# Designs tried in a protein design chat: VH-VL binders against Active breakpoint cluster region-related protein (ABR). Part 6

Target 1, 199 residues: Active breakpoint cluster region-related protein (ABR), of Bos taurus (Bovine) (a6qns3r647to845)
Amino acid sequence: VKISVVTKRERSKVPYIVRQCVEEVEKRGIEEVGIYRISGVATDIQALKAVFDANNKDILLMLSDMDINAIAGTLKLYFRELPEPLLTDRLYPAFMEGIALSDPAAKENCMMHLLRSLPDPNLITFLFLLEHLKRVAEKEPVNKMSLHNLATVFGPTLLRPSEVESKAHLTSAADIWSHDVMAQVQVLLYYLQHPPISF
Key: E = the ipSAE of ESMFold2; O = the ipSAE of OpenDDE; V2 = 0.75 times the mean of E and O plus 0.25 times the DockQ between their complexes.

## First folded at step 1 (VH-VL)

Design rc2 (framework fv_ramucirumab; at its last look DockQ between E and O 0.03; V2 from the best seeds 0.00; counts 0 for: pae E 15.7 > 2, placed apart)
Fold by ESMFold2, look of step 2:
Formats: structure tokens, sequence, C-alpha cells
Structure rc2 (fold): chain C 199 residues (1-199), chain A 122 residues (1-122), chain B 107 residues (1-107)
């Protein structure tokens, strides 16, 4: 289900699953070593996702009792399963080209224009997530998650070509992995290091 | 205290117009979707319209589309319903209602105005 | 549009009785079902949201259950102030439709 459909149905600026998972990580996951990098138990992740999908009243109970790495994994799974990535597959080529610009002023102008081109639900949710990831990175001495670590986890999750396009462009796994993944990571790292000033 | 205070009702002839107002206090108005719900005398409840936080998104029941316009002024903590081309079947008590849409996503109307009567007759 | 059908249309009951009201949706609405109480001349009051969650300040004798297409509101021991009309309402998709109401009267 597209994020715009979810935010319209919920009449919220940010999907409930995103807000609840982020809030729980803020409460008890900020000091977890390897948060977002360590995988939670897959069956726990699927169970929590199913409870969110059904909008079951048991969500709050499950959140309070569930392993925090499973909650972090549920958030990652939500973004991975979006039919369109958070930063959209429509803008994927533009993000890849923009991050490759050599002039810092031209890059900043391009990268900020790309954010303004996102649908409002996508943009607001991205900014919400970005603020959370900055707070996680501020606790790096404890949780061992740098801005670069977080960008490595979330870059390919939030910015990816369509499933059909990625399969059609398979050549060497090493070449695709090193090329696209590096750029995807750099896009997210750029925004973590240069937060948008006004929107 | 949290409240919604309504005004603007009355008696009007078919084809006429009225504007209903709903003033909010005791909460951050711009954090909530707002709704209009009506009830014909002796009848059940009918949802009429909603408006998003900023006013960017509006939706209407088919029975009122093209004739009614929902709007809000967040600086004045006020919700409005402009009703044009009124018909006898629009006769009802009109309620404004706050939608608890910012948490959990269950879309319940948790705070209601006192209601205002609109009578359309010749 | 999602049609909401309440039954019964009315019920006569005495103080202390257990009262059950049902609400059926014409298609699945998951748990997006709310219950309201309305007394004569007054605005509706939210009792139950999300099919079974009790609104703050509502007495515990009120309870809700159900999911999908079939829902119930139960008053476990009716009190004098509970004589009113009760409405279910789906909040799954626009237009947000209400049931026809159930009047709970003094026997």
Amino acid sequence: as target 1 above (199 residues)
Amino acid sequence: EVQLVQSGGGLVKPGGSLRLSCAASGFTFSDYYMNWVRQAPGKGLEWVSYISYSGSYTYYADSVKGRFTISRDNAKNSLYLQMNSLRAEDTAVYYCARDEGYSYGYWAFDIWGQGTMVTVSS
Amino acid sequence: DIQMTQSPSSVSASIGDRVTITCRASQSISSYLNWYQQKPGKAPKLLIYAASSLQSGVPSRFSGSGSGTYFTLTISSLQAEDFAVYFCQQSYSTPYTFGGGTKVDIK
C-alpha cells in the first residue's frame, strides 16, 4: 500500500507504524548496541507487521514487550515493502545524478529541489525519519552507530530502483552492489550531514 | 476545557445559503482533522464532510458535493461550512466534530459541538 | 458506500438488565468501528472506539467486541442514565457511515 494512501486513510502526516516504531526506539533503543544493524527475530518482525496491518488493539502491548531489534526490523521492513520507495523510484535517477555533482553549491541546490519534488507524505515522513536517525547517531559512543552506519542501513532501503528495473539491470552482483549501493548510501548520508533548513 | 462552540444556523428558503461556524478552544486546533455531521429531525446521523489539518484535503458526502464547502482558519481556531443551493432535505441539526486522527489512526469523533439547527422550508 | 445495519431498532429494558446491540457492515471494516450514545437534545458522545476500546470517562459497564463485519455493544448492568439512542459508525473509508440507531427505552 503506497504511503500516500496510508497517510490519507489514517489522516496523519506520518504513518502510524513509522511513528510507533520510532517512538519505541527513542524510548528504549537509543543505547542498544548496533540498533538498526542487528537483525531482530524474523517471526517477531512478521508478527508485529501483521498486527499493524490489521490495526489490532494489541499493538501497544506487543511494542512494550517486544525485543527492540525486532521493532527496528519492523520499521525497516515497512519501508522495504512500500510499492514505491520513500524517495520514489521516479526520482531515483535524479538522486543518483544529483549526488554525483562536484560543485557543493550546485549539489545543495539540486538535492534540496529533489526533496521539494517528493509528494508531501513522502517528504514529511522522510524528514521525521531523518531527525530520528540524527538522534541515534548522537549516541554513537554508546550504540556504535555512526551517521555512515545508519546511511548504509537505510540508503538502499529508502532509495532503490523498481523491482523490475533492478532485475533487468543485473550484470555483476559486485559491480551493481558497489556502484548503486555507494550512491544510495551517499544520498542519505548527505541529508544526515546537511539537514534541510526550511520546508 | 476542550470545547467546540457552534453558530450560524437558522431558517432559510430553498435555494438559499447559510454559513455555519465552529469555534475551538482548549486544544491545538491545527493538529486535528475536523468533520461535519448532520441529523435530520427524528432521524439518524449522516456524515457530511471532513477537512485535513492544513485544509489541503477535503471530502464530501455525495448528497452535498458541489453545494457545500468545508473550510478552516487555523489562526482563528475556527471551522466553517458554507452551504449553498439549500434544499428541504438539508434540514437538520449540524454538528462539528473533532477527529482523533493524530494518534492510533482509528478516526473516532471524540469531541462534538452542541449542534445548530438549519431549517430549509418555504 | 459501506452500509451499517444496527439491530434491534429499539429495546425495552429495566435497570440492571444486560443489553446487547449489534452492528453489521456490508463489507469488512477491520476494527474501524466506533459506538456513540445520544440523549435527547444533546450531541452524540463517543463510548467505544476501535471496536473494543473504552473512551476515557466512560463507565466500565460498556464494552464492545467484534471485527470484520459483525460488532456488538454490551451494557452489562443498565442504569437510569443509559436510556438513550446508540449509533455505530465505520471509520474505514469515506463516506463515514452510521448505523440507523438503537433506542434503549424504559420497560
Scores: ipSAE 0.000, ipTM 0.466, lowest interface PAE 15.7, mean pLDDT 85
Fold by ESMFold2-Fast, scan of step 1:
Structure rc2 (fold): chain C 199 residues (1-199), chain A 122 residues (1-122), chain B 107 residues (1-107)
Amino acid sequence: as target 1 above (199 residues)
Amino acid sequence: EVQLVQSGGGLVKPGGSLRLSCAASGFTFSDYYMNWVRQAPGKGLEWVSYISYSGSYTYYADSVKGRFTISRDNAKNSLYLQMNSLRAEDTAVYYCARDEGYSYGYWAFDIWGQGTMVTVSS
Amino acid sequence: DIQMTQSPSSVSASIGDRVTITCRASQSISSYLNWYQQKPGKAPKLLIYAASSLQSGVPSRFSGSGSGTYFTLTISSLQAEDFAVYFCQQSYSTPYTFGGGTKVDIK
């Protein structure tokens, strides 16, 4: 379901599944080694997502009992399965062009303008996620997750092309895919390293 | 100085209309959700409405839904509340308030307008 | 809608007193609770956000605690400028709801 529909239905600025998973990770997963990198049990992740989808009254009880890596995995799965990526299909080419800019001032202007072009539910959810990931990275000495590690995990989840484009500068489908994934990582890493001071 | 300055209040008869304005200065207005909160004489605070950064998303308290319209003009740094079909129970001081996102995870009304009195009476 | 219940509705106190105000939510709101101070004829002022975080410029004698459904605002040593009405507010979901207020009066 589209994120704007979810937030309207739930009467919230950010989807409850995002808020509840983030809250639980920050309560008991912030010092978990490899949080977001280590996979949770797939059946647990699917079960928890189904409970959120069904708007089950036992969500909070289930969250407190579940393995923290399964809760982290549920958040990743939610973003991956959105009908449109959080940073949108429409803006995907512009993010790819912007991150490739060599001039630091032009890159900053472009990247900040792209955030302002997001639908408000997408923008506020993305800012919420950025702040969460920054808090996770602040515990890197314990959890071993750097900003780059988090960008590697979430970048391809938040950014994906609406269709596969043939690129003349790359020689194979695998090479084309690898190049796009690296750019997706760099887009998220850019915002983690240059967080909007005000929004 | 970060500031919200309000105008547009007054006395109206039941069934009448009134438009409140809130002018923002000292900050990037388009980066904030904005709210209207009201307070009946001698009573507590009641949240009325919010509007998102661009103005594309709004929410209203059930007591005003269908009668009030929140809007904003980011080029003019201004927030508005159009109040139609006013009732005696809408009599209150109306405040505009900036919705600051602390670490983007927690939201609170950190800057408030001075308030505008709206009296609905025959 | 989430109901916010404050107690007491009023308290009479002297300068130097410790004042405690409580706020109870009808369902869990995690730490999405704010505290505001309102003086007669003035707009409310933010004191505490995220249940326990002190707003910049607010004196350290103010503190907040709690999570879930039970929250407390404490003024450790009441000063003359602290005589006001205090409101809690949940920002967990819309509609945002406020407690009924606690009036702190001079004894």
Scores: ipSAE 0.391, ipTM 0.792, lowest interface PAE 3.6, mean pLDDT 89
Fold by OpenDDE, look of step 2:
Structure rc2 (fold): chain C 199 residues (1-199), chain A 122 residues (1-122), chain B 107 residues (1-107)
Amino acid sequence: as target 1 above (199 residues)
Amino acid sequence: EVQLVQSGGGLVKPGGSLRLSCAASGFTFSDYYMNWVRQAPGKGLEWVSYISYSGSYTYYADSVKGRFTISRDNAKNSLYLQMNSLRAEDTAVYYCARDEGYSYGYWAFDIWGQGTMVTVSS
Amino acid sequence: DIQMTQSPSSVSASIGDRVTITCRASQSISSYLNWYQQKPGKAPKLLIYAASSLQSGVPSRFSGSGSGTYFTLTISSLQAEDFAVYFCQQSYSTPYTFGGGTKVDIK
């Protein structure tokens, strides 16, 4: 289900699953070594995701007992399974172009414009996630997760080409694909390192 | 109408305890972080604490850490502040405040309770 | 912790006057600054969020500007109901901190 539909249905600015997973990670997982990098148990992740999808009343109970890496994995899975990536298919080429700009001022203007171009639910959720990841990175001395590490984990998940484009990339040279992944990571890293400005 | 209604407070001796309450109405309480902010008589505002959506995550100002406990009961649409080991410098009007999120990750206290006075004196 | 410094601490003005209040942060807070109005015996009221965004229901005579470490709240034409204390607040990082306040009183 598209994030705009979820937020409308839930009457919330950020999807419940995102809020709850982030909350649990910050509660008891933020200092865990390799948080978001270490994979949780797949069956646990799927089970937790299913409970969220069903809006099960036992969500909170399940969360309290769930391994933190499974919760972290559930958050990643949610974004990965979105029918449209969080940063949207439409803007994917623009993000690729923006991050490649050599002039810092031009890059800033472009990247900020792109944020402004996101649908509100996408933007708010993205910024919510960014702030969370920044808090995670603040604990780098303990959890060993830098902004770059987190960008590596989430970048390709949040910024993805359309299915058609993805297939096109698969047929492209391996080097091109690698460059795309690098760009995806750099886009997220950029936003993690550059606070948004008011407009 | 969106509102926060506070109760509790009063006069207490140093080392004593008080519990403040804040009742929310007009909005989905569990969708918001909640805060406590205090104001000593004739002084400015001081942020005290916030609590996450479900209450699982809390943060405190250093001045109250270890002495105050923020909590919430979403079923009752209620926010609480348990204040222990109270000191004279804790004397203030205490406000509960809703934390609203805006675009670009900006947050602000958009709804406030009416405040409750806490006086710590011998 | 981020220190917020407001100036002036007080200002006397007349109806119709342009009033400017400044807020400085000890470090860059980007645009993560809010402005509040507080009247005697009342809770603070949110006026501006994100440095320059007007809160719903707030008159357009209020405006905010600035980024980084320097911010300004402006009342273009002071009204009778605007006599109050104003506070800036950074929402950049915890602990959240407020400026010392600026009292706007009648000349």
Scores: ipSAE 0.018, ipTM 0.589, lowest interface PAE 7.4, mean pLDDT 90
ESMFold2 (binder alone), look of step 2: mean pLDDT 92; pTM 0.946

Design rc3 (framework fv_ramucirumab)
Fold by ESMFold2-Fast, scan of step 1:
Structure rc3 (fold): chain C 199 residues (1-199), chain A 118 residues (1-118), chain B 107 residues (1-107)
Amino acid sequence: as target 1 above (199 residues)
Amino acid sequence: EVQLVQSGGGLVKPGGSLRLSCAASGFTFSDYYMNWVRQAPGKGLEWVSYISYSGSYTYYADSVKGRFTISRDNAKNSLYLQMNSLRAEDTAVYYCARDFGEYYFDYWGQGTMVTVSS
Amino acid sequence: DIQMTQSPSSVSASIGDRVTITCRASQSISSYLNWYQQKPGKAPKLLIYAASSLQSGVPSRFSGSGSGTYFTLTISSLQAEDFAVYFCQQSYSTPYTFGGGTKVDIK
């Protein structure tokens, strides 16, 4: 279900599943080597996501007992399964064009403008995620997750080409994966390195 | 050009204090973890401490924990090591070093000699 | 703490010789091993990171290999400027630890 529907239903700025998974990772997983890179058990991830979907009152107790990589995996799966990527289908071509700009000032203006063009629920959730990933990367000497590592994990999860867009320029799946994945990583890395500190 | 320029070393008596400084230029200082590494005369390298991008996270070698404090001023592009309760065993050249995104120290300061002796 | 053991402690070699230095970790560190060169009176200089990646500006005669607990640094054709002490370092977990160093003397 769309992120705007979720936040309205929950009467919150950021989806409950995002807030709870982030909180638990920061509480117990910030020193876990390879956090977000190492896969949790698939059945645990699916079970946890189902409990969130059911609005089960036992969620907090279940969360405290789960393997931290399964909690991290649940957050990744949530963003991946959104019907529209967090950074949106409509802005995808503009993000690809913006990140390719050579002039640093033009790139900054473009990238900041694109961020401000996101719907409010998407923007607020993205800013929440950026702050979380920065805190994770701050523990890089312990967890071995650099800003680049986190961008590699989350970039393709938060933005991906629509079918029409992909076929317009790159005709093979291999070309799309090879070329676009690097650009997707670079978009997220840009915001991690140049955080939009005030909105 | 990435540069780390150190200052603040000297001779101090056991139980005394010194503050080392490391001035960074040629890169976005606030994007990098910073480390202190020391080397006793004629000996190998010993890692001392690190500080995260924002300064929120620090870690210390057991040999210095409780006596040394690492800090940074991102507005001034400067890294510091406050050394208290100094011991003869702390005598060493102290290096500041930048931690790059492959988990290695790609640039080092020139080193500052700290001598703890009566 | 992860202990890093280097061998040999010193080696004497002629210009043009192949020199190999080894480093052993007390537990698996994957590929989080770096090699540094230190010349007398100077700060260490990064040569190789992530076990096998050559740092920009470092001559191609330097190479690194290994993973887990066993690592090697190789100088394929020793030059006069390679007189130095070489250190391995694990960055897998804190506290970061260095090997004891290997002094390379040219005969």
Scores: ipSAE 0.000, ipTM 0.458, lowest interface PAE 15.3, mean pLDDT 85

Design rc4 (framework fv_ramucirumab)
Fold by ESMFold2-Fast, scan of step 1:
Structure rc4 (fold): chain C 199 residues (1-199), chain A 124 residues (1-124), chain B 107 residues (1-107)
Amino acid sequence: as target 1 above (199 residues)
Amino acid sequence: EVQLVQSGGGLVKPGGSLRLSCAASGFTFSDYYMNWVRQAPGKGLEWVSYISYSGSYTYYADSVKGRFTISRDNAKNSLYLQMNSLRAEDTAVYYCARSYDFWSGYYEDAFDIWGQGTMVTVSS
Amino acid sequence: DIQMTQSPSSVSASIGDRVTITCRASQSISSYLNWYQQKPGKAPKLLIYAASSLQSGVPSRFSGSGSGTYFTLTISSLQAEDFAVYFCQQSYSTPYTFGGGTKVDIK
């Protein structure tokens, strides 16, 4: 289901499933070693997602009792299974071009303008996620999750790879794909390190 | 003033190859995403491909993927479409079109400037 | 792929008439919809981008509205130079797709 449909249905700015999983991770999982890196049990993740889909009154009770890695996994699965990545197919090439800029001022201008070009539900949800990930990274001494680690986990989930012109030394689809994944990580890492001031 | 002038095109046999060119003038070509759009005789418009301002990123419609290659030469202000393994259904007027200035911060993919079109006929 | 359904396929109108053309997307495309005008033997011309933004140099009698899956192009007072084919196009997701076109003919 598209984010814009979900937020309209819920009369919210950020999807309920995103808000509740984030709240629970910050409450019980902020000091969990490897939070978001360690996989939750697949059946627990599917069960929790089904409860959210059904809008069941027992969701809060289930959240309090479930393994925190399953709750973190549910958030990752939600973004991964969106019909279109959070940062959109449309802007994917522009994000890749922008992150490749060598001049810091040009890069900042481009990256900020790209972010403002997102549909409102996507932008607001992304800003909400950025704030959450920064709070997780503040506990890096305990949870061992740096901004780079979080960008590695979420980057490819939020950005879809496009066809890339091959360089002289890139002769295979696998090499081209690998290049894109690294750039996807760098895009998310950029926003984590340079948080948008405007909402 | 702001112009896209096309060349190439012609009659080619099925399985043949053809290269279309589009020459830009009156604007900073290297700042813009560029597109190819085609139109079969008496039919509607079909988007074919785009290329980013730097040339690093491309995308193709499934109908042409693997057969057509979009490229650009920013030093020459030129856009190209290399068409291989041509089929009868590729017969169309091909237009080059400008989308957006990457540096403007407005990333709507609307085609504001079009070439005059180049006819490609694939027939025996 | 996102399918764009345009209606009507053809409309006959008189000078001074208000003409409305409709475009429907098979899924929500937010406001990423453009409208083009094409005259016989010529390349298309951009009229409206982002659903409702008038392209520079386009007469104010042209207007666009809508969001999500339902969009309209309106010509408030049809003039002789407006007899043409009109196409909508979604720019929300690749591949970009066009509506089938609406031919506006003299009555």
Scores: ipSAE 0.006, ipTM 0.517, lowest interface PAE 12.4, mean pLDDT 85

Design rc5 (framework fv_ramucirumab; at its last look DockQ between E and O 0.04; V2 from the best seeds 0.00; counts 0 for: pae E 14.9 > 2, placed apart)
Fold by ESMFold2-Fast, scan of step 1:
Structure rc5 (fold): chain C 199 residues (1-199), chain A 118 residues (1-118), chain B 107 residues (1-107)
Amino acid sequence: as target 1 above (199 residues)
Amino acid sequence: EVQLVQSGGGLVKPGGSLRLSCAASGFTFSDYYMNWVRQAPGKGLEWVSYISYSGSYTYYADSVKGRFTISRDNAKNSLYLQMNSLRAEDTAVYYCARLGEDWYFDLWGQGTMVTVSS
Amino acid sequence: DIQMTQSPSSVSASIGDRVTITCRASQSISSYLNWYQQKPGKAPKLLIYAASSLQSGVPSRFSGSGSGTYFTLTISSLQAEDFAVYFCQQSYSTPYTFGGGTKVDIK
């Protein structure tokens, strides 16, 4: 379900599942080595997501008992399963062009304009996630997750091409994929390093 | 010139206080975790404390908890260690050190001698 | 706390000798192990990080190996400038801990 539908239904600015998973990671997982990189148990992740989808009162009890990597995995899965990536299909080509700009001033103007072009639920949720990831990265000597590591984990999750290459050759497809993934990582890393403090 | 320059050491009696300073130049100080590491005369290295990029997080070795306070001033590119209730076993050369990529100490100050003796 | 046990505490060696220093962690630290060199009156200098990665500017005669709980630093052909004290350090968890050091002396 679209993120705008979720936030309207919940009468919230950020989806409940995002807020609760972030809160629990910051409470119990901020010193966990490899948080977001280490996979949680798939059945635990699916079970937790199902409980959020059912909107039952046992969510808080489950969160306190569950392995923290499963909670982190649930947040990643939520963003991956959105019908449209958080940073949108529409803006994907513009993000790729913007991050490739060589002039720092032009890049900044373009990247900031792209954030302002996001629908409000997407923008607010993205800014919420950026603040969370910055807090995780500030514990880097303990959790071993740098800003670059977090951008590598979340970049392709939040920003990916909407179309598959209909004529993809195996070697050409691999080269194109590698290039795009690097650019996706660089887009998220840009915002982590240049936080939109004035929004 | 990428460097850390230390000052503030000296001789103090047990129970006394000292403040060590470490001045950074040649790099963006606010991008790095900063640490204090000490070495007693003729002995090995002992990690003392760290402080995060913004100063929001600090951690201390059990031997100094409650007595030492690490702080930083990013506007002045400076790191500090306030040492209270000093004991004879705190006698050591104190180094400030930068935590680099992949969590190793890649840049060290020249060291400051702290002697606690009656 | 993670205890780092380093051996030997000292070794006497000649120019051209192969020197091996070992470091053992009380629990698994993956590859989060660094090696430092310290000369008298000087601050330590980074040699190896992430168990086996050679720091820029460090001679190739230095190499590191190991993972988990057992690590080694090797100097393949000892030179005059290599007479120093060597320390291992785990960066896996806080508090950071160092090995006791190995003094490499001239014979």
Scores: ipSAE 0.142, ipTM 0.632, lowest interface PAE 4.8, mean pLDDT 88
Fold by ESMFold2, look of step 2:
Structure rc5 (fold): chain C 199 residues (1-199), chain A 118 residues (1-118), chain B 107 residues (1-107)
Amino acid sequence: as target 1 above (199 residues)
Amino acid sequence: EVQLVQSGGGLVKPGGSLRLSCAASGFTFSDYYMNWVRQAPGKGLEWVSYISYSGSYTYYADSVKGRFTISRDNAKNSLYLQMNSLRAEDTAVYYCARLGEDWYFDLWGQGTMVTVSS
Amino acid sequence: DIQMTQSPSSVSASIGDRVTITCRASQSISSYLNWYQQKPGKAPKLLIYAASSLQSGVPSRFSGSGSGTYFTLTISSLQAEDFAVYFCQQSYSTPYTFGGGTKVDIK
């Protein structure tokens, strides 16, 4: 389900699953070594996702009891399974072009314009996630998650080529560090390092 | 060229103050945690302090806490260490060091000598 | 604080010898262990990070191994330029602590 549908249905600016997973990571995951990098147990992730999908009252109990890496994994899974990536299919080519600009002033103008071109649910959710990831990175001495590490995890998750563009590339295990993946990481890293002014 | 160039060392009496400077070039300074590491003459290495990307988060070794202040100016690509209430045991070569992604010191300044002697 | 115990404190060796330096942590540091080489009057130089990963430009005669609490640096065939002091360093938690160093000297 598209993020605009979820936020309208919930009458909220940020999806409930995103808010709850982030809240729990902030409560007890900020100092977890390898948070977002270490995989949680797949069955726990699927169970939590199912409870969120059903809007089950057990959500809060499961969150309090569940391994924090599974909660982090649920957040990652949510963004990966969106029908359209958070930064949208429409803007994907523009993000790829913008991050390649060499002039710092031109790059900043372009990258900020691209954010303002996102639909409001996408933008607000992205800014919410960015602020959280910045707080995680500020605790890097404890959790070992740098801005770059977080960008590596979330870049390809939030910014992906469309199904049409995916068919234009041979996709296999050998493509793990393709030029597109490195650019996807750099886009997220850019925003982590150059936080936008509130919209 | 990627480098860290240090200045500000010297001889000072016990109880005195010094400020060390470390100028970065050839890389995006604001992307990195920065550190101070010291080495007493003929002895091993001791980590002193680090500072986060924006300067919002700092940490100090117990041996210098309350006497030393780490700071940075990202507009000038510069790292500083203000050393107050200096003691003889603070005598060392002080290195500034860049903390890499995998938590190793991948770039070091040339070192500056601080001698605390009456 | 995590204490790093490095041994031996010194070794006298000839060109071509195999040299092994060990480092023990007072608690598990996973693989967050780095090795540095330091020559007189110079800043330390990174050799190995993440216990076993060789830094770019470092000769393949250097290797690292270990995890948890016990780590080794091995120089498989000592060369003239390898006479230096070697330090291990944990980057698992602050304060980041170093081993006491191992001086590799000419026999």
Scores: ipSAE 0.000, ipTM 0.485, lowest interface PAE 14.9, mean pLDDT 86
Fold by OpenDDE, look of step 2:
Structure rc5 (fold): chain C 199 residues (1-199), chain A 118 residues (1-118), chain B 107 residues (1-107)
Amino acid sequence: as target 1 above (199 residues)
Amino acid sequence: EVQLVQSGGGLVKPGGSLRLSCAASGFTFSDYYMNWVRQAPGKGLEWVSYISYSGSYTYYADSVKGRFTISRDNAKNSLYLQMNSLRAEDTAVYYCARLGEDWYFDLWGQGTMVTVSS
Amino acid sequence: DIQMTQSPSSVSASIGDRVTITCRASQSISSYLNWYQQKPGKAPKLLIYAASSLQSGVPSRFSGSGSGTYFTLTISSLQAEDFAVYFCQQSYSTPYTFGGGTKVDIK
C-alpha cells in the first residue's frame, strides 16, 4: 500500500508503523551497536509487520517485548516492501542526475527541488526518517553507526529504480548496477548531511 | 595517526598462492569501503577489488575474478587479499586503499611487492 | 569498461611553469573523476576528487575541472616537490580505471 493511502487512512502525516518503530528505537535501541545494520530475527520481523498490517490492538504490547533489531528490521522492511519507493519511481532518474552534479550550488538547488517535488506524505515521512537517522548517528561513538553507514543501509531501500529499470540493470553490465547503488547511498547521505528544508 | 600498514607478499611460483594483509589504525575501519589497487613495475595503476563496510559486497576486476578473494575482519581492523593461481602478470606492488565518502582513494598503504616468477 | 586516456604521457617543465594534464573518458562519467600524485617508491596521493574538489591539505596551486568525458588537472605554478607522476581515475562504475599517467619532470 502506498504511503499516501496509509497516511490518509490513518489520518496521520507519518505512517503509524514508522512512528512506532522509530520511537521504540530511540527509546531503547539508539545506543545498540550496529543498530539497523544488524539483522533481527526474520520470524520476529515478519510477525511484527503482520501485526501492523492487521492493525492489531496488541501492537504496543508486542513492541515493548520485541528485540530492538527486529523492530529496526521491521522499519527497513516496511520501506522495502512499499509498492513505490519512498522517494518515488518518478524522481529516481532525477535523483541520479542531481547527486552527480559537480557544482555545489547546482547540486543543492537540484536536490532541494527534488525534495519539494515529492508527494507530501513521502516528503514528510522522509524528513521524519532523516531526523531519526541523524539522531542515531549522533550516538556513533557507542552504536558505531555513522551517517555513511546509515546511508548504506537505507539508501537502496528508499531510492529504487522501477522494476523495469532494475531488471534492465541486472541484465546489463554489473558496473551500471554498482553505480546506481553508489548513487542511492550518496543521495541519502547528502540529505543526512544537509539541513532539512523549510515548508 | 590515520594509516594503513601492509604485510605479506613476496616471491611465489606461477600457480602459487599468497595472502596480503592491511592493518588499519586511527579511524573507524568499519565505516569505510576498502580496496586493493596494484601497479606492475614501471606501469600504471590497476584497480583490483573492493569490499563493503561489513564485507557483504565484494567486487573484482575481471583479471582476478575467480582467483582472488577480498575479505575483512573489522574486529581486527584488517583487510585481506587471498591470491590463488597466481600468474606472472600478477607481479606488482599491491596497495590497500580506503574509499572515502565521495568514492575516492584518500588513504593508501605503503604497498607490498608480489613477484610471480618461475 | 571505461577507458581513461591521459595526455600527455610526459611533460618537461620548469619551476614556476603552468602545467596542464588532460584526461578523457570513453564515456560520460559525470564528475566522478579523481586525480592522484605519485612519487617514486610511494603510494599515490589524492589531490582532487569529484573533478574539481581539492583534497584537504593539498596546495591551492592544484586545480581540477571538467565533466562528462573531458577533464583537466592544472598546476598553476610548478614547485620543486611537484615533480611526480599524476593519474586520473574514474569512480563512475566498476571496474574503476586509471589513466596511463603523466610524468612531470624537470626541464
Scores: ipSAE 0.013, ipTM 0.552, lowest interface PAE 8.9, mean pLDDT 91
ESMFold2 (binder alone), look of step 2: mean pLDDT 93; pTM 0.940

